# Designs tried in a protein design chat: VHH binders against Abasic site processing protein HMCES (HMCES). Part 189

Target 1, 269 residues: Abasic site processing protein HMCES (HMCES), of Homo sapiens (Human) (q96fz2)
Amino acid sequence: CGRTSCHLPRDVLTRACAYQDRRGQQRLPEWRDPDKYCPSYNKSPQSNSPVLLSRLHFEKDADSSERIIAPMRWGLVPSWFKESDPSKLQFNTTNCRSDTVMEKRSFKVPLGKGRRCVVLADGFYEWQRCQGTNQRQPYFIYFPQIKTEKSGSIGAADSPENWEKVWDNWRLLTMAGIFDCWEPPEGGDVLYSYTIITVDSCKGLSDIHHRMPAILDGEEAVSKWLDFGEVSTQEALKLIHPTENITFHAVSSVVNNSRNNTPECLAPV

## First folded at step 17 (VHH)

Design ub15 (from ub0 with N52Q; framework vhh_8pnl_2)
Fold by ESMFold2-Fast, scan of step 17:
Structure ub15 (fold): chain B 269 residues (1-269), chain A 117 residues (1-117)
Amino acid sequence: as target 1 above (269 residues)
Amino acid sequence: QGQLVESGGGLVQPGGSLRLSCADAGFDFSHYDMAWYRQAPGKERELVARIQYGGTTNYADSVKGRFTISRDNAKSTLYLQMNSLKPEDTAMYYCAAGLEYDSFEYWGQGTRVTVSA
């Protein structure tokens, strides 16, 4: 996973993240640094994306089931990193393999601190290599939606009003992430950054790509992953596996250039 | 079936030079770590050189000072400049790319390098 869409306006995104805390109270996540949220149809590594994390990370006595939403840098910078420039890291941290996550210091240490987050997106992109051509076929991959289930995939021929309404009830993709906090050695604000955990692709995606993000399917999985006050690292890692509850459609090559940020990036071909 | 395409291999005399290329014209690898691996007959595949997306490089001790890894993101191409080649450098050379920490999810089919008098 190395390209996503997360284009919803802040208000729509916030409502899409409505949840129940442990006491059954309906809530919206509380924002940190909302001005740093940059919606885009075409988000690459090193850009900021919104993540959910437990309020307990910021407030000592908070209910660990309460959620914060915050933009974080995609590409985990470990707390122990001693250089001034994160681009000088020895290894890429865009993704973290589930099978070695407890063997790698960069991920084992923040996991030990409960630094689990849920990475939010409309969906993600993958590029299928086409036999006999020099071009790859991009696909947009996302949770099944009510409109997609009953009306088929997002239609380019839909009226502007109907096209716009598809996003009002969009079920956001919820991916398992690990974050860390890095204090620049020269001073300045603490940098929050994350990695997306990856697994072997499910049968449904195997013809597109052999790896996929670890998707947390449903509120029970999301709640357990976030709740580091009640759910141990060992228990949380049981949530990390491939899922078949996913759908996709081919998109145009417009998405290939990460500078392109238009609805055309998502539109079915 | 490889997802990256290597080229530039061939037969060269000891002390000679070769420049290997690895490309996929339809894909933007600018955020990916990239690497060259090699596998000599009867031996395990080993890392030759790695270049992190930000430009940090790492070399196997056996090639340090003789090989240079570089990338051209505008052309989506990875290079390996190989100087002062030795018979021990004879191997199939593989290109790799990935976003996963210390792991590569994309691999080429390889290009053969033979160093012989």
Scores: ipSAE 0.784, ipTM 0.881, lowest interface PAE 0.6, mean pLDDT 89

Design ub16 (from ub0 with N52H; framework vhh_8pnl_2)
Fold by ESMFold2-Fast, scan of step 17:
Structure ub16 (fold): chain B 269 residues (1-269), chain A 117 residues (1-117)
Amino acid sequence: as target 1 above (269 residues)
Amino acid sequence: QGQLVESGGGLVQPGGSLRLSCADAGFDFSHYDMAWYRQAPGKERELVARIHYGGTTNYADSVKGRFTISRDNAKSTLYLQMNSLKPEDTAMYYCAAGLEYDSFEYWGQGTRVTVSA
């Protein structure tokens, strides 16, 4: 996973993240650095994406079930990184494999500190290798969506007008992430950055790509992943597995260039 | 949007040079790590050189000082400049690209390099 769409205006995104705390109270996540949120149909690594994380990371003795929403840099910079420029990293941290996450210092250390987050997106893009042609076919991959006007799901066969109207009630994709906090050695603001955990693709996605993000399907999984005050690393990692509850449709090659940022990037072809 | 395609392999004498290329017809690899691997007959695939998307490079000890990995994101092309070639450099050379830490999800078909007197 290395390209997402997260285009909702801040207020729509916030409402899409409505949740219940441990006491059953309806809440909206509280924003940190909301001005750093930049909606886009075509988000690449190094850009900021909104993530959910526990309030307990920021406030001692906070209820660990309460949520903050904050923009973080995509591409984890470990807390122990000694260079002044994150581009000097040795290895890509856009994704981390679930099968080796506890063996890699860059991920094991923040995971041991409870630095789990949920990465939010409209959906993500993957490119299918096509036999007999030089072109890859891009796909937009997302949770099944309920149509506003009819009991049913939005799909590739629906008109472009239906796609324009679904965003008010869009079910955001919720991906398991790990974040870290890096203090530049020469001073400056603390950098919050994340990686998306990846797993083997499910049967439904295997023809598109052999890897997929670890998707947290439903509020119970999201709550357990975020709640590092009550859920241990060992228990949280049991939530990391392929998901079959996803859908997709082919999109045009417009999405291939990360500088293109229009609704055409995710529209069905 | 295309598939990784290697080119530039061939037959050279010891001490010669070759420049390998790996291209994908305009797919945006600017955020991918990229690498060259090789596999000699009857041996396991091994890393030759890696380049992080930020520009940091890493080389196998056997090729340090002789090989140079570079990339041109505007051309969606990865290069390997091979100098002072030795018979033990004979192998099929593969390019790779990936977003996962210390792993590559995309691979090319390979290009053959033969170094013989």
Scores: ipSAE 0.789, ipTM 0.876, lowest interface PAE 0.5, mean pLDDT 90

Design ub17 (from ub0 with N52M; framework vhh_8pnl_2)
Fold by ESMFold2-Fast, scan of step 17:
Structure ub17 (fold): chain B 269 residues (1-269), chain A 117 residues (1-117)
Amino acid sequence: as target 1 above (269 residues)
Amino acid sequence: QGQLVESGGGLVQPGGSLRLSCADAGFDFSHYDMAWYRQAPGKERELVARIMYGGTTNYADSVKGRFTISRDNAKSTLYLQMNSLKPEDTAMYYCAAGLEYDSFEYWGQGTRVTVSA
């Protein structure tokens, strides 16, 4: 996984993340650094994306089931990294393979600190190799969406803002991530950065690509992944597996260029 | 057959040079790590050279000073300049690209390099 869409305005994104804490209290995640959130239809590695993480990471006595939402750099920079420039890392950290996650120091160390996060997106993109050509067919891949009366009743004469309401009930894709905190040796703000855990593709996606992100399907899985105060690393890793509850449609080649940031990137063709 | 396409292999005399290319014009590899691997007859595949998206390079000890890896992100192309070739460099050379830590998800089908004896 190396390209996502996360285009919702901050307030819509926040409401899409409504959840219940351990006590059954309905909540919205609390923002950190909200001004660093940059919505886009075409997010690439090294850009910032919103993630959910436990409030306990920031407040020692916090209820570990309460959630923070924060933009983090895509591409994990380990806390022990000694150089000034993250691009000098010896290995790409955009994705972390589930089968070797406990063998790699870059991921084992933050996992030991409970640094699990849920990476948010409208969906992600993959490029299917077309037989007999060098061209690839891009696909937008996302959770099945519930049909709404609003989306079914929008007529041709309706104003543009009525089309935007289709996204008000969008079910965000929730991907398992690991994050770390790096203090630049030359000083400056602490950098929060993440990697997306990857697994073998499910049967439904195997014709598009052989790898997929580890998707946390439903609030129980999301809660257990985030709650490092109650759920051990060993138990949390049981949530990491391919999932079949996913859908997709072909999109135009506009998405190929990561500089393109328009609704056409995810529109069906 | 592979997702990446290698070219530039061939037959060369000891001490000669070759430049290998690896391209996929249909995809933006600018954020990917890229590498050259080789497999000699009867031997296991080995890493020859690797280049990060940021330009950092790493070479196998057997090729340091003789081979140079480079990339052109605007052309979505990876190169391997091979100088002072030895019979021991005879192998099938493979291009690889990936976003997964210490792993490559995209591979080419290979290009053959033969250094005649």
Scores: ipSAE 0.756, ipTM 0.864, lowest interface PAE 0.6, mean pLDDT 89

Design ub18 (from ub0 with N52L; framework vhh_8pnl_2)
Fold by ESMFold2-Fast, scan of step 17:
Structure ub18 (fold): chain B 269 residues (1-269), chain A 117 residues (1-117)
Amino acid sequence: as target 1 above (269 residues)
Amino acid sequence: QGQLVESGGGLVQPGGSLRLSCADAGFDFSHYDMAWYRQAPGKERELVARILYGGTTNYADSVKGRFTISRDNAKSTLYLQMNSLKPEDTAMYYCAAGLEYDSFEYWGQGTRVTVSA
């Protein structure tokens, strides 16, 4: 996973993240650094994306089931990184393989501190290599959406015009992430950055790409991944596996250039 | 899975030079780590050189000082400049790219380099 869409306006995104805390109280996540949120149809590594994390990371004695939403840099910078420029890291940390997550210091250390987050997106993009041609077919991959009278039928065959109407009721993709906090050695603000955990592709996506993000399907999985105060690392890692509850459609090559940021990036072709 | 295309391989005499290229018109690899691997006949695949998205490079001890890895993100091309070639450098050379920590998920089909008199 190396390209996502997260284009919803801040207020729409916030409502899409409505949740229930441990006491059964309905809540919206509280924002940190909302001015750093930059909606885009075409988000690449090193840009900021919104993530959910437990309030307990920021407030001692907070209820660990309460959620904060914050923009974080995509590409985890470990807390122990000693150089001044994150681009000098010895390894790319855009994605973290589930099979080696506990063996790699960059991920094992923040996991031990409960630094689990849920990465939010409209969906993600992958590029299928087409046999017999040098061209690639990009796909937009996302949760199946609930059909409503307001939005009409939603699917791969729907016209681009119909997609403009679905966003008010869009079910956001929720990907398992790990974050860390890095203090620049020369001073300045703490950098919050994350990696997306990856797994082997599910059967339904295997013809597009052989890897996929670890998707947390449903509020129970999301709550358990975030709640580091009650759910151990060992228990949380049981949530990391491929899912078949996913759909996709082909999109225009406009998405190929990460500088392009228009609705055409995710519109069905 | 054949996502990248290598070129520039061939037959060269010991002490000679070759420049390998890895290109893909549809591949925006600006954020990817890129690498050259090789596999000699009867041997395991080995890392030759790696260049991270930030420009940091790493080389196998056997090629340090002789090979230079570089990238041109505007042209979506990765290069391997090979100087002072030895018979031991004879191998199929593969281009790789990835976003996963210490792993490459995209691979080319390879280009053959033969170093002989």
Scores: ipSAE 0.695, ipTM 0.849, lowest interface PAE 0.9, mean pLDDT 89

Design ub19 (from ub0 with N52I; framework vhh_8pnl_2)
Fold by ESMFold2-Fast, scan of step 17:
Order: structure tokens, then sequence, then C-alpha cells
Structure ub19 (fold): chain B 269 residues (1-269), chain A 117 residues (1-117)
């Protein structure tokens, strides 16, 4: 996973993240640094994306089931990193393999601190290698979406007008992430950054790509991953596995260039 | 066919030079770590050189000072300049790219380099 769409306006995104705390009370996540949220149809590594995390990370005695939403840099910078420039890391931290997550210091340390987050997106992009050519076919991959009671699922055949309306009730993709906090050696603001945990692709995606993000399907999985006050690392890692509850459609090559940021990036071809 | 396309392999005499290229048309690798691996006859596949998205490079001890890895993100191309080639450099050379920590999920089919008199 190396390219997502997260284009919803801040207020729409916030409402899409409505949840219940441990006591059953309906809540919206509280924002940190909302001005750093930059909606885009084409988000690449090193850009900021919104993540959900437990309020307990910021307030000593907070209810660990209450949620904060915050923009974080995609590409985890470990707390122990000694250089001044994160681009000088020795290994890419855009994704973290589930099978080696407890063997790598960059991920084991923040996991031990409960630094689990849920990465939010409209969906993610993946490139299928086309046989007999060096060209790739991009796909937009997302949770199945439910239209009104009198309508079916959205699809490639739907008009642009119908696609405009779907965003008001869009079910966001919720990916398992790990974050860390890095204090620049020369001073400045603390950098919050994350990595997306990856697993082997499910059968439905295997013809597109052999890897996929670890998707947390439903509020029970999301709440258990976030609640580091009640759920141990060992228990949380049981949530990390491939899922079949996804859909996709082919998109145009416009998305290939990460500088392109228009609705055409995710529109069905 | 591999996911990445290598070129530039061939037969050279000891002391010669070769420049390997790795490309995938129409795909943006600028955020990917990229690497050259090789597998000599009867040996395990080994890392030759790696370059991260920010430009930091790492080399196997056996090639330091002789090989140079570089990338051109505008052309989505990775290079390996090989100088002062030795018979011990004879191998199939593979291009790799990835976003996963200390792992590469994209691989080429390889290009053969033979160094002999």
Amino acid sequence: as target 1 above (269 residues)
Amino acid sequence: QGQLVESGGGLVQPGGSLRLSCADAGFDFSHYDMAWYRQAPGKERELVARIIYGGTTNYADSVKGRFTISRDNAKSTLYLQMNSLKPEDTAMYYCAAGLEYDSFEYWGQGTRVTVSA
C-alpha cells in the first residue's frame, strides 16, 4: 500500500468517524492539529493523513476508548532516530510487514508503548501488471458501499452525479497502523508519523497485487486495535489478517503521477 | 516476465565496466526503496546495493568503491554503474523495489553479467 485517496472535507470526515465509547455514548473524535489535514484524491508516502488514536495517548487519566483524530506523516520516524532529516532513514517505513513486526525495533518499540492507530482513507490504489507489456493498470480498492434502500451498490456504470452524492455516507477504509513520536535533535515540534501494517493479499485481490494493508473491518475490530489501555499487543495483533470484504474498479492512468489531485484519479473507467 | 525490467547485462573482460538499468514505464517509484541483488552460480542471492527514496545508499563490502547505485525519479529508472569488474562479479543481477521495511515486494526477471577472459 503506497497510495490512497482521502478527499472528504474535514466536517464530512469527522461525521464519518462517529463512534460509541465504552459506556455506549455516541461521540465524534476530537481533532488535534486540524489545520494540517490536506484532503487529496492521491496521497503518497511522506504526506499527512488523518488517523484515529486513543485519547489516553494525550491525557494521563483519559478513557482509553475515547478517540482523537490527528493528521500524521506517512512514513514512521522512530523515536530513537538521531539524524535531523527523516529522509536519511536507512529503510523505508511506509509499510510494516505483519510477519516481522515484532522483530523490527522501529515497530516493536512503539507497539510496546501502545502506539496503535487506525489510518483513514476513502480507499487505496494498487497497480496490476499487464501481461505482455511494461504498463500497469491502476485500481481503486475500498469497502463495499451501500446505497439507499431503493438502490444497489455503486459501480463503474454509475453516473458522475450519483458518485457526487455517495460521499455523504461513504464508509471509510480503516487500516491498522503503528505510530511513533520523534523529537528533532535541533528542536522544533514533535513529529507524529505512522506506518501501515501489511499482509498477504486475499483471494479477491491476488490478481492485482500480492500484498494488501491490514484492514480492520467493523467497529469491534477498530475499537480493540485503538484501546491500548484494555487490549494488549498480543491480543491486538490477532486482528491483523487479510480480509475479503473489499471491492474495486479500474481507474485511469491519471492517478499514476502523485502530483495529480482530481476526482478523475478514482473515477471508474 | 518480471514486474521491473532490467537491461545492460553482458559479457566483459576483467577490469571492464557495465551500466545496468531498471525501469517500469508509467509508474512512479520516487517513494520506493530500490536495490540491486545478485545470485552467482551455486550461491545464495545477496544484496549488492540499496538506495532509499531520500538518496541514502548502502553497498556490500565486496563492491564498495567499484559500484555506484543511482536513481532518476523523473524517468522512474534505477542504475548500477559497475567498474573494475572481477570474475567473482559473474551473476544474474536483479532489480527490486519496495515500500515495506527491509523487504522488497517488486522484482525484475534479472539480467546476466559474465566476467571472463
Scores: ipSAE 0.743, ipTM 0.864, lowest interface PAE 0.7, mean pLDDT 89

Design ub2 (from ub0 with T56H; framework vhh_8pnl_2)
Fold by ESMFold2-Fast, scan of step 17:
Formats: structure tokens, sequence, C-alpha cells
Structure ub2 (fold): chain B 269 residues (1-269), chain A 117 residues (1-117)
């Protein structure tokens, strides 16, 4: 997983994240650094994306089931990193393999601190190798969407005028992430950064790509992954596995260039 | 799986030079870590050089000072400049790309390098 869409305006995104805390209260996640949220149809590593995390990470006495939404850098910079430039990290931290997550210091340490997050996206992109050519076919991959009176299918809303209806009740993709907090040695703001945990592709996606993000399907899985105050690392890792509850469609090669940031990036072809 | 395309291999005499290239048309690898691996006949595949998305490099001890890995992000192309080639550099050379920590999910089919008098 190395390219996503997360284009919803802040208010629409916030409503899409409505949830119920442990006490049964309906809530919206509280924003941190909302001005750093930059919607885009074409998010690449090193850009900021919104994640959900437990309020307990910021307030010592907070209910661990309450949620914060915050923009974080895609590409985990470990808290122990001593250089001034994150690009000097020896290994790429855009993705974290589920099979070795407890063996790698960069991920084991933040997991031990309960630094689990849920990475939000409209969906993600993967590129299928076409037989006999050097061309790749990009696909947009996302949760199946429930059609309501006000919402439309993504394929039916191919014109810009109809996109508002498609996104009003969009079910966001919720991917399992690990984050860390790094203090630059030269001073400045603490950097919050994350990695997406990856697993073997499910049967439905195997013809497109052999790896996929670990998707948390439904509020129970999302709640357990986030609630580091009540759910141990061992129990949380049981949520990490391939998911079949996913759909996709082919998109234009315009998405190939990460500088292209228009609805055409995810429109069906 | 041949997801990347290597080129530039060939036959050279000891002390000669070759430049290997690795590309994939229509996909942007600029955010990926990239690497060159090699496999000599009857031996295990070994890392030759790696370069991260920021351009920072690491080399196997056997090639330090002789090989230079570089990338052109505008072209999404990886290079390996090989100087002062030795018979023991004879191998099939593979490029790799990945976003997973200490792992590469994209591999090429390889290009053959033969160093012989």
Amino acid sequence: as target 1 above (269 residues)
Amino acid sequence: QGQLVESGGGLVQPGGSLRLSCADAGFDFSHYDMAWYRQAPGKERELVARINYGGHTNYADSVKGRFTISRDNAKSTLYLQMNSLKPEDTAMYYCAAGLEYDSFEYWGQGTRVTVSA
C-alpha cells in the first residue's frame, strides 16, 4: 500500500468518523492540528493523512475509548531516531509487515507504548501488471458502499456535479497503523508519523497485487485496535489479517503521477 | 514475477565498466526504497547496493568504492554504475523496489553481467 485517496472536506470526514464510546455516548472525534489536513485524491508516502487514535495518548486521565483525529506523516520516524533528516532512516517505514512487526525495533517499541492508530482513506490504489506489456492497470480499492436515498455509487457519479451525493455517506476505509512521536534534535514541533500494517493479499485482490493493507472491518475491530488502555498488544494483533470485504474498479493512468489531484484519479474507466 | 525491467548487462574484460538501469513504464517508484541484488552461479542471492527514497545509499563491502547506485526520480529509473569490474562480479543482477520495512515486494527478471578475459 503506497497510494491512497482521502479527499473529503474536514466536516464530511469528521461526520464519517462518528462513533460510540465505551459509556454508550455518541461522539465525533476531536481534531488536533486540523489546519494540517490536506484533502487529496492522490496521497503518497511522506504526505500527511488523518488517523484516529485514543484520547488517552494526549490526556493522562482520558477514557481510552474516546477518539482523537489528527493528521500524521505517512512514513514512521522512530522516537529514538538521532539524525535531523528523517529521509536518512535506513529502511522504508511506509508499510510494516504483519509477520515481522514484533521483531523490528522501529515497530515493537511504539506498539509497547500502545501507539496504535487507524489510518483513514476513501480507498487505496494498486497497479496490476498486464501480461505481455510494460503497462500497469491501476485500480481503486475500497469498502463496499451501502446505497442510501442521498448517496450514489461511485460509478454512477462520473460527472463532477454528482460527486457530492456519492461522498455524503461514504464508508471510509479503516487501515491498521502504528505511529510514533519524534522530537527533532534541532528543536521544533514533535513529529507524529505512522506506518500501515500489511498482510498477504486476499483471494479477491490476488490478481491485482500480492500484498494489501490490514483492514479493520467494522466498529468492533476499530475500537479494539484503538483502545490500548483495555486491549493488549497480543489481543490487538489478532485483528490483523487479510479481508475479503472489499471491492474495486479500474481507473485511468492519470493517477500514476502523484502530482495529479483530481476526481479523475478514482473515476471508473 | 517480472514487475521491473533491468537493462545494461553484458560481457566485459576485468577492469571494465558497465551501467545497469532499472525502470517500469507508467509507474512512479520515487517514494520506494530500491536495491540491486546479484546471484552468481551456484550461490545465494546477495544485496549489492541499496538507495532509499531520499537518496541515501548503502553498499556491500565487496563493491564499496567500485560501484555507485543512483536514481532519477523524474524518470523513476534506478542505476548501478559498475567500475573496476572483477571476475567475481560475474552474476545475474536484479533490481528491487519496496515500501515494506527491510523487504522488497517488486522484483525484476535480471540482467546478466559476465566479467572474463
Scores: ipSAE 0.784, ipTM 0.884, lowest interface PAE 0.6, mean pLDDT 90

Design ub20 (from ub0 with N52D; framework vhh_8pnl_2)
Fold by ESMFold2-Fast, scan of step 17:
Formats: C-alpha cells, structure tokens, sequence
Structure ub20 (fold): chain B 269 residues (1-269), chain A 117 residues (1-117)
C-alpha cells in the first residue's frame, strides 16, 4: 500500500468517524492539529493523513476507549532516530510487514508503548501488471458501501446529485497502523509519523497485487486495536490478517501521477 | 516476479566498466527504496547497493569505491555504475523496489555480468 484517497472535508470526515465509547455513549473523535489535515484524492508517502488513536496517549487518566483524530506523516520516524533530518532515515517505513513486525526495532519499540493507530482513507490504490505491456492498470480498493439501487458505485449514477451524495454516508477504510513520536535533536515540534501494517493479499485481491494493508473490519476490531489500555500487544496482533470484505474497480491512469488531485483519480473507467 | 526491466549487462575484461539500468516506464517509483542485488552461480542473492527515496545510498563492503548507485525519478530509472570490475563481480544483477521496511516487493528478471579475460 503506497497510495490512498482521503478527500472528505474535515467536518464530513469527523462525522464518518462517529463511534461509541466503552459506556455506550455516542461520540465524535476530538481533533489535534486539524489545520494540518489536507484532503486529497491521491495521497502518497511522506504526506500527512488522518489517523485515530486512543485519548490515553495524550491524557494520563483518560478513558482508553475515547478517540483522538490527528494528521500524521506517512512514513514512521523512530523515536530513537538521532539524525536531524527525517529524510536521512535509510529504510523505507511506508509499510511494515506483519510477519516481521516484532523483529524490527523501529516497530517493536512503539508497539511496546501501545502506539497503535487506525489509518483513515476513502480507499487505497494498487497497480495490476498488464501482460505483454509495460503499462499497469490502477484499481481503487475500498469497503463495500451501503447497498441501495445506486449506492456503492462511484460514477455509475446517471445523476450528478446521486454521485455527490455517495460521500455523505461513505464507510471509510480503516487500516491498522503503528505510530511513533520523534523529537528533533536540535529542538522543535515533536513529529508524529505512522506506518501501515501489511499482509498477504486475500483471494479477492491476489490478481491485482500480492500484498495488502491489514484492514480492521468493523467497530469491534477498530476498538480493540486502538484500546492499548485494555488490549495487550499480543492480543491486538491477532486482529492483523487478510480480509475478504473488500471491493474494487478499475480507474484511469490519471491517478498514476501523484500530482493529480481530482475526482477522476477514483472514478470508474 | 519480473516487474522491473534490467539492461546494460555484458562481457567485460577485468578492470573494465559497465553501467546497468533498471526501468518500469509505466509506474512512478519516486517514493520507493530501490536496490541492486546480485547472484553468482550456485550462491544466494546478496545486496550490492541501496538508494532510498531521499537519495541516501548504502553499499556492500566488497563494492565500496568501485560502484555508484543513482536514480532519475523523472525517467523512472535506477542506475548502477560499475568501475574496476573483478572476476568475483560475475553474477546476475537484479533490480528491486519497495515500500515495505527492509523488504522489496518488486523485482526484475536480471541482467548478466561476466568479468573474464
């Protein structure tokens, strides 16, 4: 996973993240640094994306089931990194393999601190290799949406009003992430950055790409991944596996260039 | 997994030079770490040189000072400049790219380099 769409305006995104805390109270996540949120149809590594994390990371006695939403840099910079420039980190941390996550210091250390987050997106993109050519076919991959006669079908509605309304009740993709906090050696603001955990592709995606993000399907899985106050690292890692509850459609090559940021990036061909 | 295309291999005498190229014209690798690996007959693949998305390079001790890895993101091409070639550099050379930490999910089919008199 190396390209996503997360284009919803801040207020729409916030409402899409409505949840219930441990006591059954309906809540919206509370923002940190909302001005750093930049909606885009075509988000690449090193850009900021919104993540959910437990309030307990920021408030010592907070209810660990309460959620914060914050923009974080895609590309984890470990807390122990001693250079002044994060770009000098020698290994790519856009994705973290589930099979070696406990063997790699960059990920084992923040996991030991409970630094689990849920990465939010409209969906993600993958490129299928086309036989006999050097061109690839991009696909937009996302959760199945609520089924009505015209729902769950971007650009298939014959009405502009129906196409715009699909986002009002869009079910966001929720990917398992690990984050860390890095303090620049010469001082300055703490950098929050994340990696997306990856697994082998499910059967439904295997013809597109052999790897996929670890998707947390439903509120129970999301709550357990976030709740580091009640759920141990060992128990949380049991949530990390391929999922079949996913859908996709082919999109145009417009998405290939990460500078393109228009609805055409995710519209069906 | 033959997703990248290597070129530039060949037969060269000891002390000679070769420049290897790796391209995928249809895909933007600018955010990917990239690397050159090699595999001599009957041996396992070994890392030769790595270049991250930010341009930081790392080399195997056996090639330091002789080989230079570089990338041109506008052309979606990775290079390996090989100077002062030795018989022990004889191998298939593979291009790799990835976003996963300490792992490459994209590989080429290889280009052969033979160093002999």
Amino acid sequence: as target 1 above (269 residues)
Amino acid sequence: QGQLVESGGGLVQPGGSLRLSCADAGFDFSHYDMAWYRQAPGKERELVARIDYGGTTNYADSVKGRFTISRDNAKSTLYLQMNSLKPEDTAMYYCAAGLEYDSFEYWGQGTRVTVSA
Scores: ipSAE 0.694, ipTM 0.830, lowest interface PAE 0.8, mean pLDDT 88

Design ub21 (from ub0 with N52S; framework vhh_8pnl_2)
Fold by ESMFold2-Fast, scan of step 17:
Structure ub21 (fold): chain B 269 residues (1-269), chain A 117 residues (1-117)
Amino acid sequence: as target 1 above (269 residues)
Amino acid sequence: QGQLVESGGGLVQPGGSLRLSCADAGFDFSHYDMAWYRQAPGKERELVARISYGGTTNYADSVKGRFTISRDNAKSTLYLQMNSLKPEDTAMYYCAAGLEYDSFEYWGQGTRVTVSA
């Protein structure tokens, strides 16, 4: 996973993240640094994307089931990194393999601190190798969406008003992430950055690509992954596996260039 | 696999030079770490050189000072400049790219390098 869409306006995104805390109270996540949120149909590594994390990471006495939503840099910078420029990291941290996550210091340390987050997206993109050509076919991959009279479907949106209705009840993709906090040696603000955990692709995606993000399917999985106050690292890691509850459609090559940021990036071809 | 295409291999005499290229016209690899691996007959695949998305390079001890890895993100192309070639450099050379930490999920089919008098 190395390209996502997360284009919803901040208020729509916030409502899409409505949840219940441990006491059964209906809540919206509270924003941290909302001005750093930049909606885009074509989010690449090193850009900021919204993540959910436990309020307990920021407030000593908070209920660990309460949620904050915050933009974080895609590409985890470990707390122990000694240089001034994160681009000088020896190894890419866009994704973290589930099979070696506990063997790698960059991920084991923040996991030990409960630094689990849920990475939000409309969906993600993958590129399929086409037999007999050097071309790749991009696909937009996302949760199955419930068709309603108001929301419609991506393929059936005939007008600008119908496109808005598609997103009103969109079920956001929820991917398991690990984050860390890095203090620049030269001073400045603490950098929050994340990596997406990856697994072997499910049967349904195997013809597109052999790797996929670890998707947390449903509120129980999302809640357990976030709640580091009640759920241990070992228990949380049991949530990390391929999922079949996913759908996709082919999109145009417009998405290939990460500078392109239009609805055409995810429209069915 | 097969998402990257290597070229530039061939037969060269000891002391000669070759420049390998690795490209994919349909994909933007600018955010990816990239690497050259090689595999000699009967041996394990080994890392030759690595370059991060930010330009940080690492080389196997056996090639330091002789090989140079570089990338051109505008052309989506990775290069390996191989100087002072030795018979021991004879191998299939593979291009790799990845976003996963310390791992490469994209691989080429390889290009053959033979160093022989």
Scores: ipSAE 0.793, ipTM 0.885, lowest interface PAE 0.5, mean pLDDT 90

Design ub22 (from ub0 with N52E; framework vhh_8pnl_2)
Fold by ESMFold2-Fast, scan of step 17:
Structure ub22 (fold): chain B 269 residues (1-269), chain A 117 residues (1-117)
Amino acid sequence: as target 1 above (269 residues)
Amino acid sequence: QGQLVESGGGLVQPGGSLRLSCADAGFDFSHYDMAWYRQAPGKERELVARIEYGGTTNYADSVKGRFTISRDNAKSTLYLQMNSLKPEDTAMYYCAAGLEYDSFEYWGQGTRVTVSA
């Protein structure tokens, strides 16, 4: 996984993350650094994306089931990194394989500190190899959505009010992530950065790509992954596996260039 | 499942030079780590050189000082400049790319390098 869409305006994104804490109280996640959130149809590694994490990471007395939403850099910079420039990291940290996560110091250490997060997206993109051509076919991959009363044809939903309505109740993709906190040697703000855990693709996606992000399907899985105060690393890792509850459609090659940031990136072709 | 295309292999005499290229016309690898691997007849595939997306390089001890890995993200092309070639460098050379830590999801078909003694 190396390209996502996360285009919802901040208020819509926040409402899409409504949840219940351990006591059953309805809540919205509290923002940290909301000004760093940059909506985009085409997010690449090294950009910031919103993640959910436990409030207990910031307040020692907090209920571990309460959630913060914060923009974090995609590409985990380990707390032990001694250079001034994160781009000098020896290995790519965009994705972390589930099968070796406990063998790699860059991931084992933050996992030991409970630094689990849920990475939010509209969906992610993958490129299918096309036999007989040098071109790849991009696909937008996302959770099945609740059908509206109106058909999904662009002609029927091309008014601004109808188009915005499509996203009002969008079920966000929730991917399992690990984050870490790095203090720049020169001083300045702590950098929060994350990696997405990856697994073998499910049967439904195997013709598109052989790897997929570890998707947390439903509020129970999301809650257990985030709640490092009650759920051990060993128990949380049992949530990491391929998911079949996913859908996709082909999109145009406009998405190939990460600088393109328009609705055309995820529109069906 | 390989999607990368290598070129530049061939037959050279000991002490000669070759430049290998790895390209993909339809894909942006600028955020990917990239690497050259090789496999000699009867041996396991081994890492020759790696370059991460930010430009940090690592080389196998057997090629340090002789080989240089580089990339041109604008052209989506990876290079391996091979100097002072030895018979022991004879192998199929493979291009690789990936976003997973210490792993590669994309591989090429390989290009043959033969150093005749």
Scores: ipSAE 0.748, ipTM 0.860, lowest interface PAE 0.7, mean pLDDT 88

